# Ledger of designs, part 30: VH-VL binders against Uncharacterized protein ycf53 (ycf53)

Target 1, 237 residues: Uncharacterized protein ycf53 (ycf53), of Cyanidium caldarium (Red alga) (o19887)
Amino acid sequence: MNRIRFISLILNLDSCDSNIQEYSRLAYVHDLNKLMDENFVSLLLIILKLAKNSKRLQPTYHNVYLFNLLKSYALSEIDGYVLGHFSRGFVNTLMHYKNAQYETLESLLSANNFFEANKFTQQILLELAGEQSKQRNWMYFTDVHSINHQSVSDLNHLWELYSQGNFGFSIQKRIWISVNKNWKKFWKKIGWINSNSKWLKYPGEFMWAVNAPPGHLPLFNQLRGVYVLEFIFDYYL
Short names: E, the ipSAE of ESMFold2; O, the ipSAE of OpenDDE; V2, 0.75 times the mean of E and O plus 0.25 times the DockQ between their complexes.

## First folded at step 13 (VH-VL; framework fv_amivantamab_arm2)

Design v6 (from r1 with heavy chain E104Q Y109I; at its last look DockQ between E and O 0.01; V2 from the best seeds 0.00; counts 0 for: pae E 10.2 > 2, placed apart)
Fold by OpenDDE, look of step 13:
Structure v6 (fold): chain C 237 residues (1-237), chain A 120 residues (1-120), chain B 107 residues (1-107)
Amino acid sequence: as target 1 above (237 residues)
Amino acid sequence: QVQLVQSGAEVKKPGASVKVSCETSGYTFTSYGISWVRQAPGHGLEWMGWIIAYFGDTNYAQKLQGRVTMTTDTSTSTAYMELRSLRSDDTAVYYCARDEWFGQSDFDIWGQGTLVTVSS
Amino acid sequence: DIQMTQSPSSVSASVGDRVTITCRASQGISSWLAWFQHKPGKAPKLLIYSASSLQSGVPSRFSGSGSGTDFTLTISSLQPEDFATYYCQQYNRYPLTFGQGTRLEIK
């Protein structure tokens, strides 16, 4: 990919990425890093500003990646712009998520802190499920129905966007379906059990980075059964 | 109250097998795992392995691979640890402990221990 | 395997003393470290989890600190019932491993 194509994607002038597989998207994003220099970063910031002002800026994989990439340069101009216009988070600002906890989640995801993001996701779900679940620090599968549909969708969206389509409930569900809803095959495919069918030790043996297998995150405690995740798959996605 | 109650002391000859039970109560058995830990005389604590109560999946210490089998009976909320081909250095107090896996309540409750003596 | 090394192997102290036990991991384990108290004829007792979290029912004189590879268990004011062997344990990766233990004896 070249710089012009990337700019087109930011401005929503090109939708070719919609046909790219998740693994191809990751490779695609990797190649974008090679295109970056100080001058180009400055240009991208200008383009981002223009896109936002024209209300053409969308929460896409590329735009999320761009936003994080710009932040990584730690330039005063970028920092000032982010604080002024995206203090709630890039996606939260654009999507107008109502749950304030999603700002914290997005912050963790944007920092590639997937471990803490995972923990926080579990906490959010417990809270959404109700006071009883929160007090128990444990969801029953019957509690899943108490969760607002949009809330789960938003959670999934954040995970998917910040992982470039590698993580999230929707990715997990797709993989689950691809193995005929066989949980053992599912766990193996997403890397929760190893090739010897042994469960990984939480957390040190799990991968808390974007290069983890598709569907690897978010992680749910499966010792208490598979029903919570199953219900999420069936009712919210 | 959460309790883990183990079977009584065992005396075995070398080459024999021993099976220790761990009966649980006071919590949902299938929502946790069970880890087994032993202590030989004059030595420290040694993790043997663990089992997921709901699925029956296990992970054993490499040192004991092939000689140990952990099982569960969900109907009785009981975990079992069988150690085969016993030798003198297997003489130890064996403990079961509740294992939450995610680290918040791991090993928070233990059985009282089972002495297994291996002697000619 | 992650090796856990405790120091000292034994310590003599008097009631009221401040006691410190250290544990070092051969590799980083973040905060996934637990401390156990073990008395003869009894089951081990969980004191501290997540390196610094006090288990419910454990006296506040017990505290844990550290992260990464170096950890410390502190008893601020030793009580008669505290004389026992103490173990650190990492539960970050399989196999789970314990330190060799620290025997706390009465002076």
Scores: ipSAE 0.861, ipTM 0.947, lowest interface PAE 0.5, mean pLDDT 91
Fold by ESMFold2, look of step 13:
Structure v6 (fold): chain C 237 residues (1-237), chain A 120 residues (1-120), chain B 107 residues (1-107)
Amino acid sequence: as target 1 above (237 residues)
Amino acid sequence: QVQLVQSGAEVKKPGASVKVSCETSGYTFTSYGISWVRQAPGHGLEWMGWIIAYFGDTNYAQKLQGRVTMTTDTSTSTAYMELRSLRSDDTAVYYCARDEWFGQSDFDIWGQGTLVTVSS
Amino acid sequence: DIQMTQSPSSVSASVGDRVTITCRASQGISSWLAWFQHKPGKAPKLLIYSASSLQSGVPSRFSGSGSGTDFTLTISSLQPEDFATYYCQQYNRYPLTFGQGTRLEIK
């Protein structure tokens, strides 16, 4: 495979397209990580510069992953390009998100700082739910109605893209449906309760990395019941 | 206004070569590739290969490997296709087309075509 | 090579008719399929890319559908300028290949 063609395909791939005849999502991720050397990184940067002018470029978890790997080399040319063209974040730049807080969230996610990204997501949701939810530092169940579809969609999109498809409300909803909406089975599958059905202790017993169970993040406190999360699943996704 | 303007019709003898030019304007030449596609009389379209303007990399249809050469001149934003050892069944209209994505294409802008006739 | 087979090879229709052209790939190509319109003496014109996405400047009476191996181009209300030959083209694997064409004629 020509490296130029390989990089170009990854930049253009749909994040969920499992029908790709020549390549698979898992093979690309595994092989790309092993292929990253200084010469490959330099070529990747050149192709990214050229591809940015594409009329059809949209963020996918593959090209987000590729961009994140590119940044990990911390070379001055890479940092200069990222500062000059993606200062608001890769996804924010391409999607033109309106909420400035999403720039901070994307920065945390791109750095794999899932602990702080989770805290910041909780803060964003409280602020969207209204001044009283923000002041209380928790959401009363009717406050969830003040959150709009676009805000949930944008939050979910960032989490999904920066977790290789492993995290976000939409993955959580899919798992919830797969267990016939049984909340205890759902919590166990996503790793919020242990085999004895006891809640894991925040923050130290939770996993803050992409190898956590699918749907593990973002966290949502269930001690006040399931209504808020259920409403998000049913009406905002 | 994006334009691909090709060189004029050619008449050649079997065994000769032809070089068709494709002069581009209205876009950043080095941000795209150029594919070449031909159509013989009474036949459908046949992809011949592409060249990536920035890198000069090529990919030729296997049937034409060894007989075709594609090049670019970035200073004039022009692509070239040369087909050697011509046969009568190489008589066709030859098109250049802009390639939106490196290495895979849905050809959004085309040149007007160049008739190449190989006779005798 | 991925063979692209169009049907019908020719169709006669009147202005205002709904016309459907099908294209079948010999192997799965996901959604990596384009449709082109080709009129005598003119360059081919891209109509549809990614199986269903309408190219800018193409009238909305054109639509595409399908995935995998079976694809359809539909013209919902035929206009006089739509009489042409139509080609499907896959861009999933090399070599890039076109269908044999469907000639749309005035009835």
Scores: ipSAE 0.006, ipTM 0.514, lowest interface PAE 10.2, mean pLDDT 83
ESMFold2 (binder alone), look of step 13: mean pLDDT 92; pTM 0.929

## First folded at step 15 (VH-VL; framework fv_amivantamab_arm2)

Design w1 (from q5 with heavy chain N59K; at its last look DockQ between E and O 0.01; V2 from the best seeds 0.00; counts 0 for: pae E 15.0 > 2, placed apart)
Fold by OpenDDE, look of step 15:
Structure w1 (fold): chain C 237 residues (1-237), chain A 120 residues (1-120), chain B 107 residues (1-107)
Amino acid sequence: as target 1 above (237 residues)
Amino acid sequence: QVQLVQSGAEVKKPGASVKVSCETSGYTFTSYGISWVRQAPGHGLEWMGWISAYFGDTKYAQKLQGRVTMTTDTSTSTAYMELRSLRSDDTAVYYCARDEWFGESDFDYWGQGTLVTVSS
Amino acid sequence: DIQMTQSPSSVSASVGDRVTITCRASQGISSWLAWFQHKPGKAPKLLIYSASSLQSGVPSRFSGSGSGTDFTLTISSLQPEDFATYYCQQYNRYPLTFGQGTRLEIK
């Protein structure tokens, strides 16, 4: 990847970044990091501003990554821009999310705090499922239908964007289908069980970073049954 | 109310096998797992293994691999722990405990314990 | 395996005393530590989970603190029924492991 290609993505001149079939961009983003210097950072900030003003800025994998990367430089100009234009979060702002919980989730995801993001995701789902689920602190599969489609879609989108297409319900479903909906094969492929088909111990034996296997997150307690996740796959994606 | 009731004390000869039961009530059996813990005289607590009541999947302590088998009967909400090739150092009080894989408060309920004595 | 080391192995105290027991893990376990009370002839009793969360029904004189590798159980004012053996346990990774125990005796 070169700087010109990256700029074209920011300006939404290349639509290939929207391909969900690309599960891992770790090498790609690593190469992008090598392109970064002070001059390029300044240029990217200008381009980002222009893209936003022209309403051409899209919440793509690369743009989310770029935004976080720019924030990491902690320059006053960047901080001021972020505070002024993206105080609610990059994706929340662009997608016009109004649920405050999604702002919190995005904050966790943007900080690569996948562990807390996972926990918070469970809480969000319980709340969306209704008072009964929330009170039990446990969502029944019958409660899944109480969640509106847009909420699940948005939740999935946040996970995908901040994981560079590595995590999210849609990724999990795709993998699930690829193994003919065999749950054991699915769990093995996404790294919830080991090579001996034994369950990993939550949370220490799970990976809470972007380098985890595709579909590794978000994590659901399958020992309570597979139906919650199955219903999410079948009805919302 | 959650209860775990274990089978009675056992006396076995070296080389024999013992199977301890843990009957549960007061909660959905298949929504949790069961861990087994033992305490030998003069020693501390030792985790033996865990079983998922829903799937029947198990995780055993390495030192007990090959000698221990944990099972469940969902129809009776009962967990079983079988220990084979018994040795004198297997003499201990054996406990079952409710253990949720995804939970933060594991081992919140325990059986009363079962004394297993291995003696020639 | 994660080794759990308690200190002290035994402690003598009087009713009303403040008692502190420490537990150290051989590697980081975040907050996935529990404290148990064990009396002879009885099943172990869960006191604290997630390092600092008080189990329901447990008196408030019990408290837990710590994260990572160093943890502490504190009894603010010892009561007669508190004399027992206490164990820490990590449940972050398999195998689950206990400390060697701390025997709390009457002075």
Scores: ipSAE 0.763, ipTM 0.890, lowest interface PAE 0.7, mean pLDDT 91
Fold by ESMFold2, look of step 15:
Structure w1 (fold): chain C 237 residues (1-237), chain A 120 residues (1-120), chain B 107 residues (1-107)
Amino acid sequence: as target 1 above (237 residues)
Amino acid sequence: QVQLVQSGAEVKKPGASVKVSCETSGYTFTSYGISWVRQAPGHGLEWMGWISAYFGDTKYAQKLQGRVTMTTDTSTSTAYMELRSLRSDDTAVYYCARDEWFGESDFDYWGQGTLVTVSS
Amino acid sequence: DIQMTQSPSSVSASVGDRVTITCRASQGISSWLAWFQHKPGKAPKLLIYSASSLQSGVPSRFSGSGSGTDFTLTISSLQPEDFATYYCQQYNRYPLTFGQGTRLEIK
């Protein structure tokens, strides 16, 4: 990958579909360490500042990944820039999400802390479903109707963006439809039940990494039936 | 480095069975599926089926249904394809290839191939 | 089943030539199409995935284009190592199907 190609990707000038097959090909971006030196990092920060100020930059799984990689160099110049311009997180800053909890979720996802991101996602969904769901620590059938559509969409976008298109309710919905809405085939495909059709034991039998099966995360406990997840698929996504 | 290493060539009589192994290394075995593809002499490539390394779920080409069984052993990161009731037109080079479990894959890594010859 | 039809079935060409191979699907497959190079005695090698994305380690003289039903593989300046059979393959729906192959030979 040359530096011009890198700049075009981080600025959204080189479009790419976010399907599961495209995700598997993003592995080539791991060669980016060969491109980074102090001068190029400084150039990228200037370009990002200009793009942010123009309000034309939209987050994509490409530029989210590239920005996260840039942060991982842990240079004091990068840290100062992040604190000054992206303190709420890259996606939160660009999308202006209103729920402060999405800043925490983004922080967990950007650190590849999928275990804690998953736990926090369940907490967010319960709070969105109302006080009764929060106090019960699970969601009754009718509580899902109280969740704001935009809140689910925003939460899903964070999962998609920080997993290079591998995770999110939208990915789960696509897989669910691809098996003709057969729940057992769906659960097997996304890795929630094993080859003997038994539920994996939380937390140790689940995979907390981006190389998990497509749609593996976020988890949604099916102990109380499929209604809530089906509603999310049919009406919010 | 991703590598798929297949078992050696086999010579079989009509009506026998063959089981080809595909030992994988260099990646997390359960994060991908394995497809099997064959090529008869003078013919193109023919997809036979796939198996999920994580779940053991399979899908077979209709023409092979009832004669093929694909399995995995996650403890050795190895996939197997068994073809039963062999016929002379099953003479082919058999390949394993890596694919992604949920999306049908473009087969990014292949085994070296296993020649199976069926003759009397 | 989705039939994949390649054209031409064979091509005679010289080193340095530009070669174009087409592949047509009997039904829409969006961009879920791959191109493979297959040399005698070797495993098939992935060249292009998602219709136009170049696999790592594949020379930039290879390119792919198309969406829906019509797809093209182009080799911009043929090299001696490019003489092989080329297959397109759809991975949109089961059964996964390959084109019949295009054999690229020395003229």
Scores: ipSAE 0.005, ipTM 0.386, lowest interface PAE 15.0, mean pLDDT 81
ESMFold2 (binder alone), look of step 15: mean pLDDT 91; pTM 0.920

Design w2 (from q5 with heavy chain S52T; at its last look DockQ between E and O 0.19; V2 from the best seeds 0.00; counts 0 for: pae E 14.4 > 2, placed apart)
Fold by OpenDDE, look of step 15:
Structure w2 (fold): chain C 237 residues (1-237), chain A 120 residues (1-120), chain B 107 residues (1-107)
Amino acid sequence: as target 1 above (237 residues)
Amino acid sequence: QVQLVQSGAEVKKPGASVKVSCETSGYTFTSYGISWVRQAPGHGLEWMGWITAYFGDTNYAQKLQGRVTMTTDTSTSTAYMELRSLRSDDTAVYYCARDEWFGESDFDYWGQGTLVTVSS
Amino acid sequence: DIQMTQSPSSVSASVGDRVTITCRASQGISSWLAWFQHKPGKAPKLLIYSASSLQSGVPSRFSGSGSGTDFTLTISSLQPEDFATYYCQQYNRYPLTFGQGTRLEIK
């Protein structure tokens, strides 16, 4: 991938970003990092501004990663632009999310703090499920139906975008289906059970980074039952 | 209230097997796991392994691999720990404890302990 | 395996004393450390989880602190019922491991 390709993605001139394979995702990240220099950063900032102003900027895997990468340069011009135009978060701004919790979640995800993002996701779900779930600090599968569709969709979208399609409910569902909805095979494929068929110990044995297996996050307590996740798969995705 | 009640003391010969039970009540048995911990006389606590109550999946301490088998009976909410090829150094008080897979406060409830004596 | 080392192995104290027990992990375990109290003939009792969270029903004179590799259990004012053996435990990774224990005795 070259610089022109990245520019086309920012301007939403390429639709191939909708579904990216694991090898393609990793290759993209690696190539983007190699292409980054001061001149290119300046150019990308200009293009980002133009794309936003023309309302052509889309929250894609590539654009989310690129945005975070631009922020990492900590240039005054970038910081000023981000503060002025994306203070609520890149995705929250573009998607016009109204829930303040999603701003917090995006902040955690953008910082690659997947551990805290996972914990916070559980809290969000409890909040969305209602007062009974909150009081129990435990969501029953029957509580899942109390969550509105858009909330689950947005939650999933944030996980997918900030993991370049590696994490999220939709990814988990796809993997689940690919193993004929066999939970044991599913857990093994997403890395909740290791190659020796042993459950990983939370949290030290889990991978809290983007290089984790597809579907590795977010994490749900499966000893509480598989039905919460199953209902999310069946009714919201 | 959550309770874990273990079987009574056992006296075994070297080479024999022992099976300790842990009957639980006061909570949803299948939503948790059970860990087993032992304490030999004059020694500290030693984790033996754990089992998921519903799925029956286990993880044993390496030193006990091949000699220990943990099982559960969901119909009676009871966990079992079998230790085979007993040796004198297996003499200990054995405890069961409630454990979680995805939790912050593991081992919050314990059985009262079962003394297993291995003697010639 | 993660080795847990407690200090001291034993300590003599009087009622009312402030007692401090330390625990060191051979590698980082974040805050995934628990403290247990163990009395002869009884089951171990969970006192502290997540390094500093007080278990329900445990007196407030017990407190835990630390993160990473170094942890501390503190009893602010020792009571007669507190004389026992105390264990730290890491539950960050399998296998779960305990410290060797600290025996708290009456001076």
Scores: ipSAE 0.875, ipTM 0.953, lowest interface PAE 0.5, mean pLDDT 92
Fold by ESMFold2, look of step 15:
Structure w2 (fold): chain C 237 residues (1-237), chain A 120 residues (1-120), chain B 107 residues (1-107)
Amino acid sequence: as target 1 above (237 residues)
Amino acid sequence: QVQLVQSGAEVKKPGASVKVSCETSGYTFTSYGISWVRQAPGHGLEWMGWITAYFGDTNYAQKLQGRVTMTTDTSTSTAYMELRSLRSDDTAVYYCARDEWFGESDFDYWGQGTLVTVSS
Amino acid sequence: DIQMTQSPSSVSASVGDRVTITCRASQGISSWLAWFQHKPGKAPKLLIYSASSLQSGVPSRFSGSGSGTDFTLTISSLQPEDFATYYCQQYNRYPLTFGQGTRLEIK
């Protein structure tokens, strides 16, 4: 990957998604490390700030990952100044999410703290479903109707972006459809039940890293049935 | 309001079969399993097996394997237990109970019980 | 199979008394143990699950303790409605098994 390609990916100027599938995550990172020097890092951060001000920049799998990588190389005072304009989080800054809890969720996801991100996601969902769900610490099936579409979309967007598309309700839905909506096959594919069709025990048997099965996170409690998750898949995504 | 309502008492001869029903209401039937438990006169409770409502998976106590069949009807939210080749020591009160797959309790709600008497 | 042994088999007690009953598993079951109350002509009623967690709607005079193989149910001050037979039940391994019961009777 050359510097022009890097700038194109950050600015979302390359609309051909299949080009990026030529690289694995590790190969992608390896190529980027070869391109980095102090001046290039500063240039990219300044370009991102200017693109943010134009309001046209949308978060993508690529620029979210690239921004996090740039942060690890950002050492100068100029870099710190530019990063200050993204203090609410890269995606939150670009999307202007209304719920302040999403700033915390983004912080956890950007740090690859999927365990805490999952716990926080469950708390957000319960709170959005209403006070009865919050007090019970679980969601009754009719409570899902209280969650607005945008909240589910925003939550899913953060999970997708910070997992390179490996996690989120949307990938879970795609997997569910790929097994003809068969719930047991779905649970097995996303790794919620093991090869013997036994539920994994929370929290220690679940995988809290990006290399988990596609769709593994966020977790959603199936103890009280499939209705809530099915409703999310059918009507909110 | 969770409720499990069982079919009425039965009197059977040795060698016959019995099928007990358990109609459920007040919860999502497919989200839970149903366990069957019996109590012979003068004895304690004995677990017979369970069935999952969603998948229809069963797990029968080894003692009863081959004589017991558990089924569900999701359209009526009803579980059934059939015990074949009845013997006099099968005389008992038979209970259905709701059981949880991931939750904090196994048998939180029970049916009222069905007395099955096996006598010649 | 995991055998559950309760002690004592019966207890005579008066209203207001403190009663303890024990349950021992033939092998370790961690905390996967429940306690039930059973009155003649009624369905069994769940009191305690996970060895020590009180079921919703059960009076706080009931408590459970223990882990591994040895477990205890305690009733801190008996009420008239507490005279019944009490069962422990393990749900660590199939088949699920109950203790033989402890009958709590009026003295």
Scores: ipSAE 0.000, ipTM 0.377, lowest interface PAE 14.4, mean pLDDT 81
ESMFold2 (binder alone), look of step 15: mean pLDDT 92; pTM 0.927

